# Miniprotein binders against Hydroxyethylthiazole kinase (thiM), part 29

Target 1, 273 residues: Hydroxyethylthiazole kinase (thiM), of Natranaerobius thermophilus (b2a1a8)
Amino acid sequence: MSTFNSNFKLGTYLTQVRQENPLVHAITNYVTMNDCANITLAAGASPAMCESRDEVSDFVPLAKALYINIGTINQEHKDSIYLAAEKASELEIPIVLDPVGAVAIKSRLDLVKDLLTNYNVSCIKGNNAEIKCLAGRKGHGKGMDSLDLGEDIQMVNSELSEKYNTMVLATGKTDLITKGNITVKVSNGTPLLGRITGSGCMLGILISAFIGASDNDWEAGIAATVSMGVVGEMAEESISSSTDLGSFRVKIFDHMAALTSKELQERGNVSEL
Below, E stands for the ipSAE of ESMFold2; O stands for the ipSAE of OpenDDE; V2 stands for 0.75 times the mean of E and O plus 0.25 times the DockQ between their complexes.

## First folded at step 16 (miniprotein)

Design cc6 (from bb2 with E5Q; at its last look DockQ between E and O 0.91; V2 from the best seeds 0.67)
Fold by ESMFold2, look of step 16:
Structure cc6 (fold): chain B 273 residues (1-273), chain A 83 residues (1-83)
Amino acid sequence: as target 1 above (273 residues)
Amino acid sequence: SPELQEILLELTFLFHEIYQLQYELENGDPELKEKLRELRKRIIELLKRLLEAKEGDPSVEELKKEIDQLKKELDELKQEVES
């Protein structure tokens, strides 16, 4: 049952990442691996892509956090996810879960629910549709789609957070981060983040790095989310046109590496709902 | 410790480089794939030893030496890939 601290020191969490240089164990797909590695390095943490069935149980104990992205699944990949999650749970290593594709693919939805049920997941991060789908909102009856009624994502977040004892991040125009019945709104970011690939995956592993460096998962998760948004804003300010999407992507890494704790604190736009 | 952090960074870059190579060789020579797999297992062992190491410990110098040897083996293997 977390509470929002009105004196929240965002910059402290970025400082901790750079001081601790946490090793983050990532199980993700090939498409996102370089983005994940580069944003992790830029933040001051150490990434490791490790998804082989015969490696994951040995690697998890070395890491400060486990990031699981289910974007590409075969049987060995699923086996590795379960082995890693079981080991992380045994050792109380935080798990951050990214349910890519769970809306469209039932086997992915089932895997996500199974992980949430059987392991202590520190954070689940998804867009509004993915979060609502996990809560079963699209599946009630043949009538009017509950999404058409403007369902309150804050309420859905709270339901999932309490059910699974986890922090829930619903990404959108603004990001809603919930633990228990407390929801924080992060207003940092730019629409350009939605026009490049990998920004969601980068956010997921960044959250993992921040949580892995800290004893306060709640505030660390918020700080990571703010950091990604602030870096997106800085990258947008650094380009000549909103069509400069290649330059925008490159500048995200440059700005993350250069971001100071003071800049993060000053630019952060966080409010309690 | 800055020295231990530099070793950690070097090991993570090697680990990532081999991961990339494994993907590019997914349908390649099985013996080459096994050699890459063995290099990654050696890196995991080096990481375990790094976590137990203390700043200024003689074991840190041994880690650096083994990393250099691993780099030479990787370079030779990369030349095999191109041949």
Scores: ipSAE 0.695, ipTM 0.890, lowest interface PAE 1.4, mean pLDDT 87
Fold by OpenDDE base, look of step 16:
Structure cc6 (fold): chain B 273 residues (1-273), chain A 83 residues (1-83)
Amino acid sequence: as target 1 above (273 residues)
Amino acid sequence: SPELQEILLELTFLFHEIYQLQYELENGDPELKEKLRELRKRIIELLKRLLEAKEGDPSVEELKKEIDQLKKELDELKQEVES
């Protein structure tokens, strides 16, 4: 029995994305850039991968949200990230931050902490290891589905959320979304999402699209997280073999494009902890 | 507005194509890179104007004409790069 937690409006936020067609500014890595663009389009939003240092400040005002993925860090990208974050914060444009690689690379960790401290980050999305690392814990994580056997991720999420006044999404087998002391569990998705490149990045930009189309970052972020999971489930249902990962990837875009507000609402598995 | 959304989509696609070409030219001709930069600036201006536009406004038709011109220029640049 899908615990229809009737308390979460999920479908409404998908409708809002499609109605508003928000321009999402993204600074992301080259590996996932195309898939991030494709999932944004499939959701009914408009992606723009503007990362040039001389243009980013002029572009930021045009977008409804800024997605920052720190996967490709050179000096130019770092400069662009700071310029974009500064301008977005000035204009109160929501920022979604993906701390990819922060566990292994101190310079990335320092960058993420600096961004969280100084700019208007509406959501940080990372795996359990990344989130724990940001919270000052030792984290060992592999991808989105990191099985953390250690400290309660809910507690870590709350600490991080309160420290930086941001929504925290810790991704895994189940996703935990936290604002302050409130945590919601999303139980949608499939392990196959962890077997394709860029599923985490696609989730990040999708959160940006949903947040950008709404005045409620909390519910929009939840709805985005659910939508990625639901689309993953639907894509898995649509392939002939669990090894058809290429087909699975394509079906993610197909199902995101075809996803109805009703399907999102009905298939969503969300619970408050 | 469906019309404005379509224009937004078109501009974002053009913007993406220019960035792709820029990456291909990372070590390429500085003149071509500058031309691509100017096209990006023009797209940004068109986006600004689009955000102020209303569906059915005569200004939208002007935007479409400018976008068509930009597409032609981009196609010419693509040919220069392949060349």
Scores: ipSAE 0.490, ipTM 0.813, lowest interface PAE 1.1, mean pLDDT 90
ESMFold2 (binder alone), look of step 16: mean pLDDT 80; pTM 0.742

Design ext1 (at its last look DockQ between E and O 0.88; V2 from the best seeds 0.00; counts 0 for: pae E 2.0 > 1.5)
Fold by OpenDDE base, look of step 16:
Structure ext1 (fold): chain B 273 residues (1-273), chain A 104 residues (1-104)
Amino acid sequence: as target 1 above (273 residues)
Amino acid sequence: SPELKKIEDELEEILLELTFLFHEIYQLQYELENGDPELKEKLRELRKRIIELLKRLLELKERLQEAKEGDPSVEKLKQEIEELKKEIDQLKKELDELKQEVES
């Protein structure tokens, strides 16, 4: 029995995405760019991957949200990120930040901290290790996404959220979303999402789409997180074997496109902590 | 208004088309990272054109939100949308030509 917390309007936010068809500006890595675009389209939003230094400042005003993934950092990309973040902050366009690789690479960590300090980031989305690392904790390597989110992650999320005045999503077997001292638990998804490339990036850009289409970043971010999880569950149900990862990936797009507001609302498993 | 809704739907379709084209160009640019600088520059110019078309599209969308059914402004919007579509079609043609050049 999915403890449906009737307090969260999930389906409404999917409807809003589809109605508004928000343009989402994404600065992301080349590995996940296509999947980010496809999932955005499937959700009913419009992706635009503009990372050119000469164009990014002119592009930012056109979008309803800015998604920044630091997965591929060269100097030009870094410059574009800063220009985009500056312009987005000036125009109060919500920024969703994905700290990919911040645990392993100090320069990425420093970049993320700088962005969080100097610009208006509406949401940071990372795995437990990335979030812990951002909060100044000793991050253990990539494998910790499977660890039970103890009381420690909630505390870390709150600290990070308060420090940078941002929503914090710590992804894992269970997703924890925190703003200030409020944390919600999203209990949707499948381990198969961790077995495909770009699932985290796809979630990040979905959050951007949902936030961009809404006046409520908190609930929109929750709804986006739930949507990715629900679609993952549906995709898993649609494959013949747990090894059919290629099919699973395709089914994510199919199910995102087909997902109804009702299904999102009914299958969503959100609880306040 | 059924008419205004139809125009809105049309603008949404155009938005999706432009963003798709933009993505395709980016993919091609990535594939050409070590390729012909002239082709890269042509793709860059197409991206700039798409950005301008997106800007115009969004302006039209804003104007549509303010428009009332039966207003002369609506007919003007329709005309501007048709002009925009023609420019997009031209851009698509140029992109297809560039794709052929990349594959050759």
Scores: ipSAE 0.517, ipTM 0.805, lowest interface PAE 1.3, mean pLDDT 90
Fold by ESMFold2, look of step 16:
Structure ext1 (fold): chain B 273 residues (1-273), chain A 104 residues (1-104)
Amino acid sequence: as target 1 above (273 residues)
Amino acid sequence: SPELKKIEDELEEILLELTFLFHEIYQLQYELENGDPELKEKLRELRKRIIELLKRLLELKERLQEAKEGDPSVEKLKQEIEELKKEIDQLKKELDELKQEVES
């Protein structure tokens, strides 16, 4: 809703997370569960991985945000996702959706579209291919070349944002965040984030924590994205070789825990398109 | 108020502890996927207890925001926090026992 102001105070959103200590309800895959929990704790929020269909409707009201990652789905997870999303929408608890595997798996694409259609999703986060696939723009005119254009993904983001009334984050070498027809570019990060598992899940739950602690979803989502990028840069600076991927992963948690609002503000690289 | 800040910090530590226990129980549940149904049900009951403890904790945090130093409600909050901690300690003992059963 608000026009982006490139001078906004990124650091206030990290301060809010640490002051509020929001409880984030996550339905995610088992493989990345520990990484998602640890990055949430490092940021100053509290994660809860409540995934049982018998429990999720009772748990959602306790949380400030609901993070849904559809990575490894079985029927119980699917049931839980619908029950949690319904409850969160009824209570106006923000939902952050991570459509892992939707490009390759039709049942996942259908689930993501169903969630976006039937519930009030505050943010959907995906790579360029996932975002374009959701918009039905795959193969429009120029095939793979049109998928790589920055201006092209900005247009796709805007169409999805307007269609589903949601904030759209398209992750890539730079991250493009769109609400309505306003897009900002986050240039923080390192290619090393793509060389470890779990970085996408960590970003998704971090966005959830920031949104859950704030009255301004738009700026909170941007601040979370910047935070993950900055922490990735700091972790990269802390290792001696790009082959030190284990150390890189550990350093992400160390730097997230140590990150100050001043460092976030100083290192943040955000611009409007 | 230093007293109210100390209570706030204590509640935050308890929240962290409860979320760690909840996460640990889910990890154990996944490791037991094809294990003893009785053990899986015991883990489910522990998760239910943690959900109720979280409800109580969040209510205490809300009441703390309205409290003033020297208010009689502060002493009641301290008492309820001690009750919460005792129940958490009992839950941790039960979880430790279940972990030993899983190992055998």
Scores: ipSAE 0.549, ipTM 0.808, lowest interface PAE 2.0, mean pLDDT 87
ESMFold2 (binder alone), look of step 16: mean pLDDT 83; pTM 0.800

Design ext2 (at its last look DockQ between E and O 0.84; V2 from the best seeds 0.59)
Fold by OpenDDE base, look of step 16:
Structure ext2 (fold): chain B 273 residues (1-273), chain A 104 residues (1-104)
Amino acid sequence: as target 1 above (273 residues)
Amino acid sequence: SPELEEILLELTFLFHEIYQLQYELRELQKELENGDPELEERLKELKEKLRELRKRIIELLKRLLEAKEGDPSVEELKKEIDQLKKELDELKQEIEKLKSEVES
């Protein structure tokens, strides 16, 4: 029995995405870019991957949200990120930041910290290890969801959220979303999401789409997180074997496109902590 | 507006397609390193043409944001998008030809 917490409007935000069809500006890695675009389209939003230094400043004003994934960092990409973040902040366009690889690479960690310090980041989304690392904890984590919840992620999320005045999503078996001292638990998804490339990146751009279509970043971010989880569950239900990862990936897009506001609301498992 | 939304989706799709083609050309360039100078020059020209199309899409997006449903300007945008699609299709063919020549 999904504990329907009637307190969270989930379906409304999916409806808003589809009604508004927000343009989402994405600066992301080459590995996940196509899937990020596809999931955005499936959700009813409009993706635009613009990372060119010469174009990015002109493009930012067109978008309702900016998604930044630091998975591919070269100097040009870094310059484009800064230009985009600066312009987005100037125009109060919400920024969603994905700190991919920040645990393993100091230069990425420094970049993320710099972005969080100097620009208006509405949401940071990372796995438990990335979030812990950003909060100054020693994290041993592969880019995948770290199973080791040894430290209270809620506390770490709160610290990070307060420090940078941002919403913090720590992804894992259970997703924790924090703003200040308020944390919600999202209990949707499947381990299969960790077995495909770019599930985290797809979540990041979905959050951007939902936030871009709404005036409530908090609830929109929660709804986006739930949507990815629910779609993952539905996709798992649609495959014949747990090894059908290729089919699973395709079914994510199919189910995101077909997802109704009612299904999102009914299947959503959100609790306040 | 459903019409404006459709145009937005179309433009963003085209923008993404161009990005993918640019990526493909970057990968192809790695294969051509120290290869045939003619192929390298053709690759460079294709990259520049794609860059130009991206700039045009950005401009069309700007105009779209200013457009109102039912405005004659919307029909003009559609015509320009159709032209852009045609040019993109031509570029796709040129890229495929270049790929075939590099793999030969």
Scores: ipSAE 0.344, ipTM 0.705, lowest interface PAE 1.4, mean pLDDT 89
Fold by ESMFold2, look of step 16:
Structure ext2 (fold): chain B 273 residues (1-273), chain A 104 residues (1-104)
Amino acid sequence: as target 1 above (273 residues)
Amino acid sequence: SPELEEILLELTFLFHEIYQLQYELRELQKELENGDPELEERLKELKEKLRELRKRIIELLKRLLEAKEGDPSVEELKKEIDQLKKELDELKQEIEKLKSEVES
């Protein structure tokens, strides 16, 4: 009753992104870098792909948020991630973390845990399997990706949120975003988002842009999540067939650029658990 | 300020474009396995020039973002951006020349 403000205006956060035009420092994988750049531009923010050890300490101070996606990791990238995270924490620049591959790759899991332990991460965003894996809960003998009630994930989210003092977004059939002991369900989106590459990266950098433009990371993170879902719905409505996945991808960028604060507010489907 | 916002977008587009060229050169270096030392030397020089251009963009971004709180010499920033774009165009031509030579 005290943490979530049911009177907040989702559209305000999109307006703030467009007014602030925040510079978002991204350390991301090569597969999704163009999608990340394009969705950031479409939202009204400015992306910068910067992962060289020579550059990250100089660049972080210029940014409003740091997005870290660990999808391509070698030793040079690990060094850069630690340098950037340390600088961002020193300057109180929000960090958004995407733990790609942590379920299958122990060194990535260890990196994610190190970052959460040593730095003030504003948001960690992952699917149900990734979030459970971070909490030490792995699905063996039963399908981990088949969870549909959200109650188990809500408890895992709360444990992680309190342990690391971070906002936790678990993506799934609906998206569950948790800060402390408060969980919000975002019901926007379309299954088509899972049938193109890059949708997770796009969500992660959008959260970074919204948080970087705002003094309220909790509501900004919710607004970014709703925005991605709404744009996915609008893109789906504007194609002729669900097999038009190429058109669907380009329509995501078109709709993000055209999305109004009024449309976001009207279409948003958010409820407190 | 719409003018300052346009400069910011232009700088970030240049920063991203150079990032793409750096990736392209990294992939080209893999193709130069056991390659001609002259080609390897030219590739190294191009990588250094791209790195220097990105450092200049970081400095320009720093000056631009500080200007949001003061009254900057915006015309000087625009002139430096134009010069950087000219240098980048020349590097892009050199990169294309190197790529054609690598492919025999």
Scores: ipSAE 0.676, ipTM 0.855, lowest interface PAE 1.4, mean pLDDT 87
ESMFold2 (binder alone), look of step 16: mean pLDDT 84; pTM 0.828

## First folded at step 18 (miniprotein)

Design dd1 (from cc6 with R40K; at its last look DockQ between E and O 0.78; V2 from the best seeds 0.00; counts 0 for: pae E 4.4 > 1.5, pTM E .771 < .8)
Fold by ESMFold2, look of step 18:
Structure dd1 (fold): chain B 273 residues (1-273), chain A 83 residues (1-83)
Amino acid sequence: as target 1 above (273 residues)
Amino acid sequence: SPELQEILLELTFLFHEIYQLQYELENGDPELKEKLRELKKRIIELLKRLLEAKEGDPSVEELKKEIDQLKKELDELKQEVES
């Protein structure tokens, strides 16, 4: 269903984001809301954090992508998520889903599965544990017939991608992005991204911005993932010590705003598996 | 359209501020909650008009005046919520 194009021009997707200035509708957690807004602006897109259930259906048609993060959730938040997802699917506006905390909280896992089952989700992004749990591992998931915790995350990604007709990003030391039976490995990034809050949520909304600006969601999703990794590397290079986590966070925004398509192309570290 | 992009940025930041205020007002005065809801509806309408506008369209000047009025009303509402 998906193919990796070896002539893929990674940097053109950043150029498209900056030219299109896509409006990204985000239903996201309160903790990372400002970081997500700022990274979206730094990339050249426009964020809108619209969570009211009486407004989300009116707002979705204005956006180029819908980003859903379930990290902060109550009943009104759930209602808004369902209303927005329904409208986005009706209008063929791409949905990017971030299942924050789904391993630890069964109701979040159930919500993620429900969204994947009932709506056309363009990309689900989670860490290895979340992706494995969604596939029926660690006692929190259902729906996978024979996978266990020791199986290749690439196989899990492919099964989920085929089951839900969606792109699957499993984040880790390297990021594995799968559409159908094709998996790409992104080796960009730094362990420091795991030492601040919000880096995963920032990646999710960046994927939304890139997909919203492009006709090729597969390559756009890869480009967004590489961009976040490259910016993390540049931010790490800009600090004096790995304990400078406040400066590291600030430098992520500076480097995303300054990142050129040429730098992205040259620094990108991507390979097909 | 740099002018249109600046207006879009301004509207999205206003929308963000309103979300934060709605969080603070969740258990507050129903009249203030209604005023806040009306401001959000006006911002959504302005976003619709902005996304349809072209560079140099006379309606852009009308949008800018309405945005300035909205900012004033939001600041007044923030004072009411905090009191």
Scores: ipSAE 0.252, ipTM 0.654, lowest interface PAE 4.4, mean pLDDT 84
Fold by OpenDDE base, look of step 18:
Structure dd1 (fold): chain B 273 residues (1-273), chain A 83 residues (1-83)
Amino acid sequence: as target 1 above (273 residues)
Amino acid sequence: SPELQEILLELTFLFHEIYQLQYELENGDPELKEKLRELKKRIIELLKRLLEAKEGDPSVEELKKEIDQLKKELDELKQEVES
C-alpha cells in the first residue's frame, strides 16, 4: 500500500458527491452523451444535458457545475456555450472545459481560448497534445490519442494554468494536474480506457460532479481523476480478456456505482511533483 | 434530503428522455418538437421549485403529483413518436 496517499482526502469527495447529489449541467457531444449521463448517475450525481439556446440560460442557475465539451460544433451549439459560460461565470458556477479537437481544428482552438480568456473556467482537461496546443506549442498531435508524458508537460501545464488562472489536467498514461506551480501526478487507470469511446468525456463530467459537490476545486478534481482511474483498474480486473471491451465499458459503470470512499482512498495513487 | 434527491434524479431522467426524443425527431413533426420543448420548460420549473422546497413540505407532494402527470404526458408523446 503506497504511503503516498496520506496527504490527499480522496474518499471524502466521493462521499460529498453522493450526499449532495449535485445537478451537473452538460453541453457535450452526441457520441458520448449517454455514457456521460450514466457515469454521472453511477457516481451519485444528477446529469442534465441542456444545450438548447432558448433553455440554457434558464437552466444554468439550477446546476452546481457546468461541463462544456466542444466535440459538436455548430452555430447553435456555440451560442449555447457562450450563453451558458456567461451565466455560469456571473453566478460563480464552476466550469469544466474539454478542448476536444482543438489540435486539429483552428476554430475549436479559438473558441477554447476565447472561453478561457473571457469566462471563469475552473478546470481544463485535455490530452498532452491539446494542452500543448493551447499553450502555443506546436504539437505533433496524433488525433485524440493520449501522448506519452514529455518532460516538458509539467512546465506547459503551469504556463497554461497561470495564464488563464485555471486548473489544468493533462491526461495520459499518467495524469498530471496543475494549479499554478503545483503539480500532482495521478498513477491510476488502464490502457483499456483509451480503447473505449468517451473515457475522456466521462472524466470531464466526473470532474464537474466532484467540483460541484465541494468548495475545493483542486482536491475535488484530483479525487475525480483518481476515481475514473481506479474504476478503470477495477473494470479491467473484472473482465476475462483484454479484448472484452464491451464488457469493460459496462463494468466501468458497475464499479463506479459500487465504489466506496474507502476503496477510492486506498487504491488512489497520487504524488506531488 | 433523500426524498428531494430522488425527485431530482427523476426530473433529470425525464429531461434526458425528452432530449433523446428531440434528437430522434430532429427532422420530425414540428408539433411534436414543440410539445417536447414545453415538457422541458415544465421540468425546469419543477426543478426551480424543488430547489426551494424543504423536506416534509406539502409542496413536495404537489411536485410528485405534477411529475407523475408529466410522465404520463411523456409516455403519450413516446407512443406518438413510435407511431
Scores: ipSAE 0.300, ipTM 0.716, lowest interface PAE 1.6, mean pLDDT 89
ESMFold2 (binder alone), look of step 18: mean pLDDT 80; pTM 0.735

Design dd2 (from cc6 with R40M; at its last look DockQ between E and O 0.87; V2 from the best seeds 0.00; counts 0 for: pae E 5.3 > 1.5, pTM E .792 < .8)
Fold by ESMFold2, look of step 18:
Structure dd2 (fold): chain B 273 residues (1-273), chain A 83 residues (1-83)
Amino acid sequence: as target 1 above (273 residues)
Amino acid sequence: SPELQEILLELTFLFHEIYQLQYELENGDPELKEKLRELMKRIIELLKRLLEAKEGDPSVEELKKEIDQLKKELDELKQEVES
């Protein structure tokens, strides 16, 4: 029953986040932890950064969504991920998975595949390279020629989405969000988002907040992606020069906190492929 | 319930502060790390009680008092960390 809704109201999902104030349980990397917490608060949700294997199973039931970032994996982090994912699956709490570079290493790729296979992952998010790697596109035996196959990330997204029954977000110059064989293009954003640390991780936890506040993970995931892009655009408009990256980062939080559902709806740039 | 939502927000701010301190003290004094772990355990327990609370329940005032005490202990711990 996953279809692109032509009556799609982006703004309603931001309204729901602010009304529900969902608690998002995050197991995320230390580099972006503060930014992820602050963007979650700015959106109107409540972050909980609990990584301890002693406490994670107690915390998951309190949350409306579980965000898992595999980018800073160690043995305790891995244990916490499995414990949290197991508990979230038992309670039907949506899981958003962000493999962040982990798929290039066999053991980490196996972890990602284990999570996708054994648990109800609502969304997996990665850049084009990470998504292609997860689909097995690396190492076609042609060296650099595998990059010249002309493969469409839309096709790769669809294969992964069908295989794992999950929504797939491939981030790039244009973000492609796929569920089943339906792909939506989000054209919001600015190259400046790629010039600061943590924008991808902030997007992952925003998706988690939106999904956690909604019964429609497909549209919620799209709305979160649009929201991050729109606040990036608004932040860029608020600075004097593209070299003002510190101000740009601060303005992302300011604009996320001030973003109205009306502004989101008006500025959103979404099309079906 | 707006009252319960305000309490939830307050607890999540405290949770974030404690978690940030735990990260900053990764290689710090084991006694301080244990105190932070104990505060984290208490905030999780308060969150569990919040989920069971009903708007207007007398236990909500008890939660608020315990949150205020937790905030005081955290402020004292922050001063110790800054030393």
Scores: ipSAE 0.192, ipTM 0.629, lowest interface PAE 5.3, mean pLDDT 84
Fold by OpenDDE base, look of step 18:
Order: sequence, then C-alpha cells, then structure tokens
Structure dd2 (fold): chain B 273 residues (1-273), chain A 83 residues (1-83)
Amino acid sequence: as target 1 above (273 residues)
Amino acid sequence: SPELQEILLELTFLFHEIYQLQYELENGDPELKEKLRELMKRIIELLKRLLEAKEGDPSVEELKKEIDQLKKELDELKQEVES
C-alpha cells in the first residue's frame, strides 16, 4: 500500500459515478467513439454521442458533463462543438477538452484556444507536446503519442492552468495534473496503454464521467486518471504476453467494470509535487 | 434509483444505435435519415421526462411502454437500412 494515497480520495469518486450514473455528452472522433462508450458504461456512467448541429443544443441540458475531442473536425462538427460549449457554459455543465492534433494543425490549435478563452472548460487533457503547444512553447513531438515528462512540464501546466483557469492533465509515462500552482503526480498505468488506439480518448471521457458525478472536479479528475492507470495495470497482469494487445484492450473493459472502490484506493499511486 | 438508472442506460443504448445508423446513412436515403432524426427527438424527449420522474411514479411505467414501442420502430428501421 503506497503510504502516499492517504491524502487523496479516490475510491469514493468511483462509487459516486456508479451511484449517480451520470449522462456524459461526448463529441468525439469516429475512431474511438465505440471504446469511449464502452469504457463509460464499464465505469457505471451513461454515454451519449450527440454531435448533430440540430440536436446538440437540446441534448446538452440533459448531461452532467460534456466531453469534447477535436480528433475528427469538419465545419459541421465545429459548429456543433461551439453550440455545445456555449450551452454547457451557460448551464455550468463541466467541459473536458482533448486538444488532439493541435500540435500539427494550426486550425485545431486556434479552435482549442478559442474554446478555452470563451467557455467554461473544467479540464484540458493532452500529451506533453499538446500541453506545451497550448502554452505557446515549441513542441518537439511529431505524434499524438505520450512523451516522457520533461522537467519543465509542471511549470508549463501551471502557466496554462492559470491562463485559462482550468485543470490541466499532461499525460505520459507518469501523469501530471495541475490546478494553479498545485500539481499532483499519478504513477499508475502501463506502456501498453500507448500501444492501443484511444486510450487517451477513453481517459478523457472517464474524467468527464467522474467530474459529472461530483462537485469536486479536482479530486474527481485525479480519481479518473488513477482509475484508467490502475485498470491498465490490471489488464496487463491478465494477459499472457505483452504482444496480446487485443486481449489487453478487452481486459481494460473487463477490469473497469469489475474495479472496486477499495482496489482503486489501494492501487492508486498519487503524490503532490 | 436503480430502476431509473436502468431506463437511462436503455435510452442511451438506443440513442447510440440511432446515432450509428445515422452515420451509416450519411449518404443514404433521405427518408430513412428523417425517420432516424424523428426517433432521436423522441429519445431526447424521453430523457427529459425521465430526469423529471421519481421512482415508483406511474409516469415511469408509461415511459417503459414508450421505450418498448420505440425499440420496435428502431428494429423496423434497421431492417429497412439492411435491405
């Protein structure tokens, strides 16, 4: 039992998700949509993928959280994102934003910055390159893959968090979560999570579910991040070979569904920096 | 409420199925697309009513009946899409 978890509530937030069964509105990409839905269900929440321009404004009020992933973007999709973000902000529904592809595509970066500036974004989740890019730093990463944490990531997270008044999750070998000048390190997960499609998207929608079920976005976001990592560890323990990536993917859903609040609390590895 | 949660899950599954069909029909029959849009509107309305409902309220049984009817209509539409 890591003695370091005594200051963080983790298991209680999983219990809250399952008790509340929050409706999570997701505007996401087609590649990860099914896995996002499945992980949400496994956690005990209710996913709804509604991106139609004509329907989104009517749907937003029904949800406890809005997850926005900009992975698939056309003009209609952009319009839907703006309509959803506007309505969510009006109703004080928390928004979780995934800036996927913002490093490589200026139009995506501009969209993300616009969302952060004008709407109530509760959490930004991205890899180190995406976070650095959003903070106005030159990103060296060519891919959407999680990079190792550099020494400057904590500082960059704080700058970004303060600038947009939002929680910042920088994903990597270890995850850094920042609100203002407070940063916590989550040391859960496995490299195998980087070898399957959509692990980052699944994390984003999980954060949305946890935040939607709680009044404490900070601790809920931490608990969600830990849950994905713990489930990844458990899934890795359940496969015969590190090459069994298909089995690993399936085991993520199995273990998320079976995860107890006690296991989450006990396996969590969170430290304040 | 466990009952209300079950209904919520059912509605979200139906919503997802309709959404998938809408995607499959992106370049398909406009009439089928319109039927799916109408079903989506009905799901949204049922969700609104569900969120206002209390456990054990007679309104919940009415919701269940309407959901069952919607499932039948959706199954019929799926058959039309596959044809």
Scores: ipSAE 0.332, ipTM 0.741, lowest interface PAE 1.6, mean pLDDT 89
ESMFold2 (binder alone), look of step 18: mean pLDDT 80; pTM 0.742

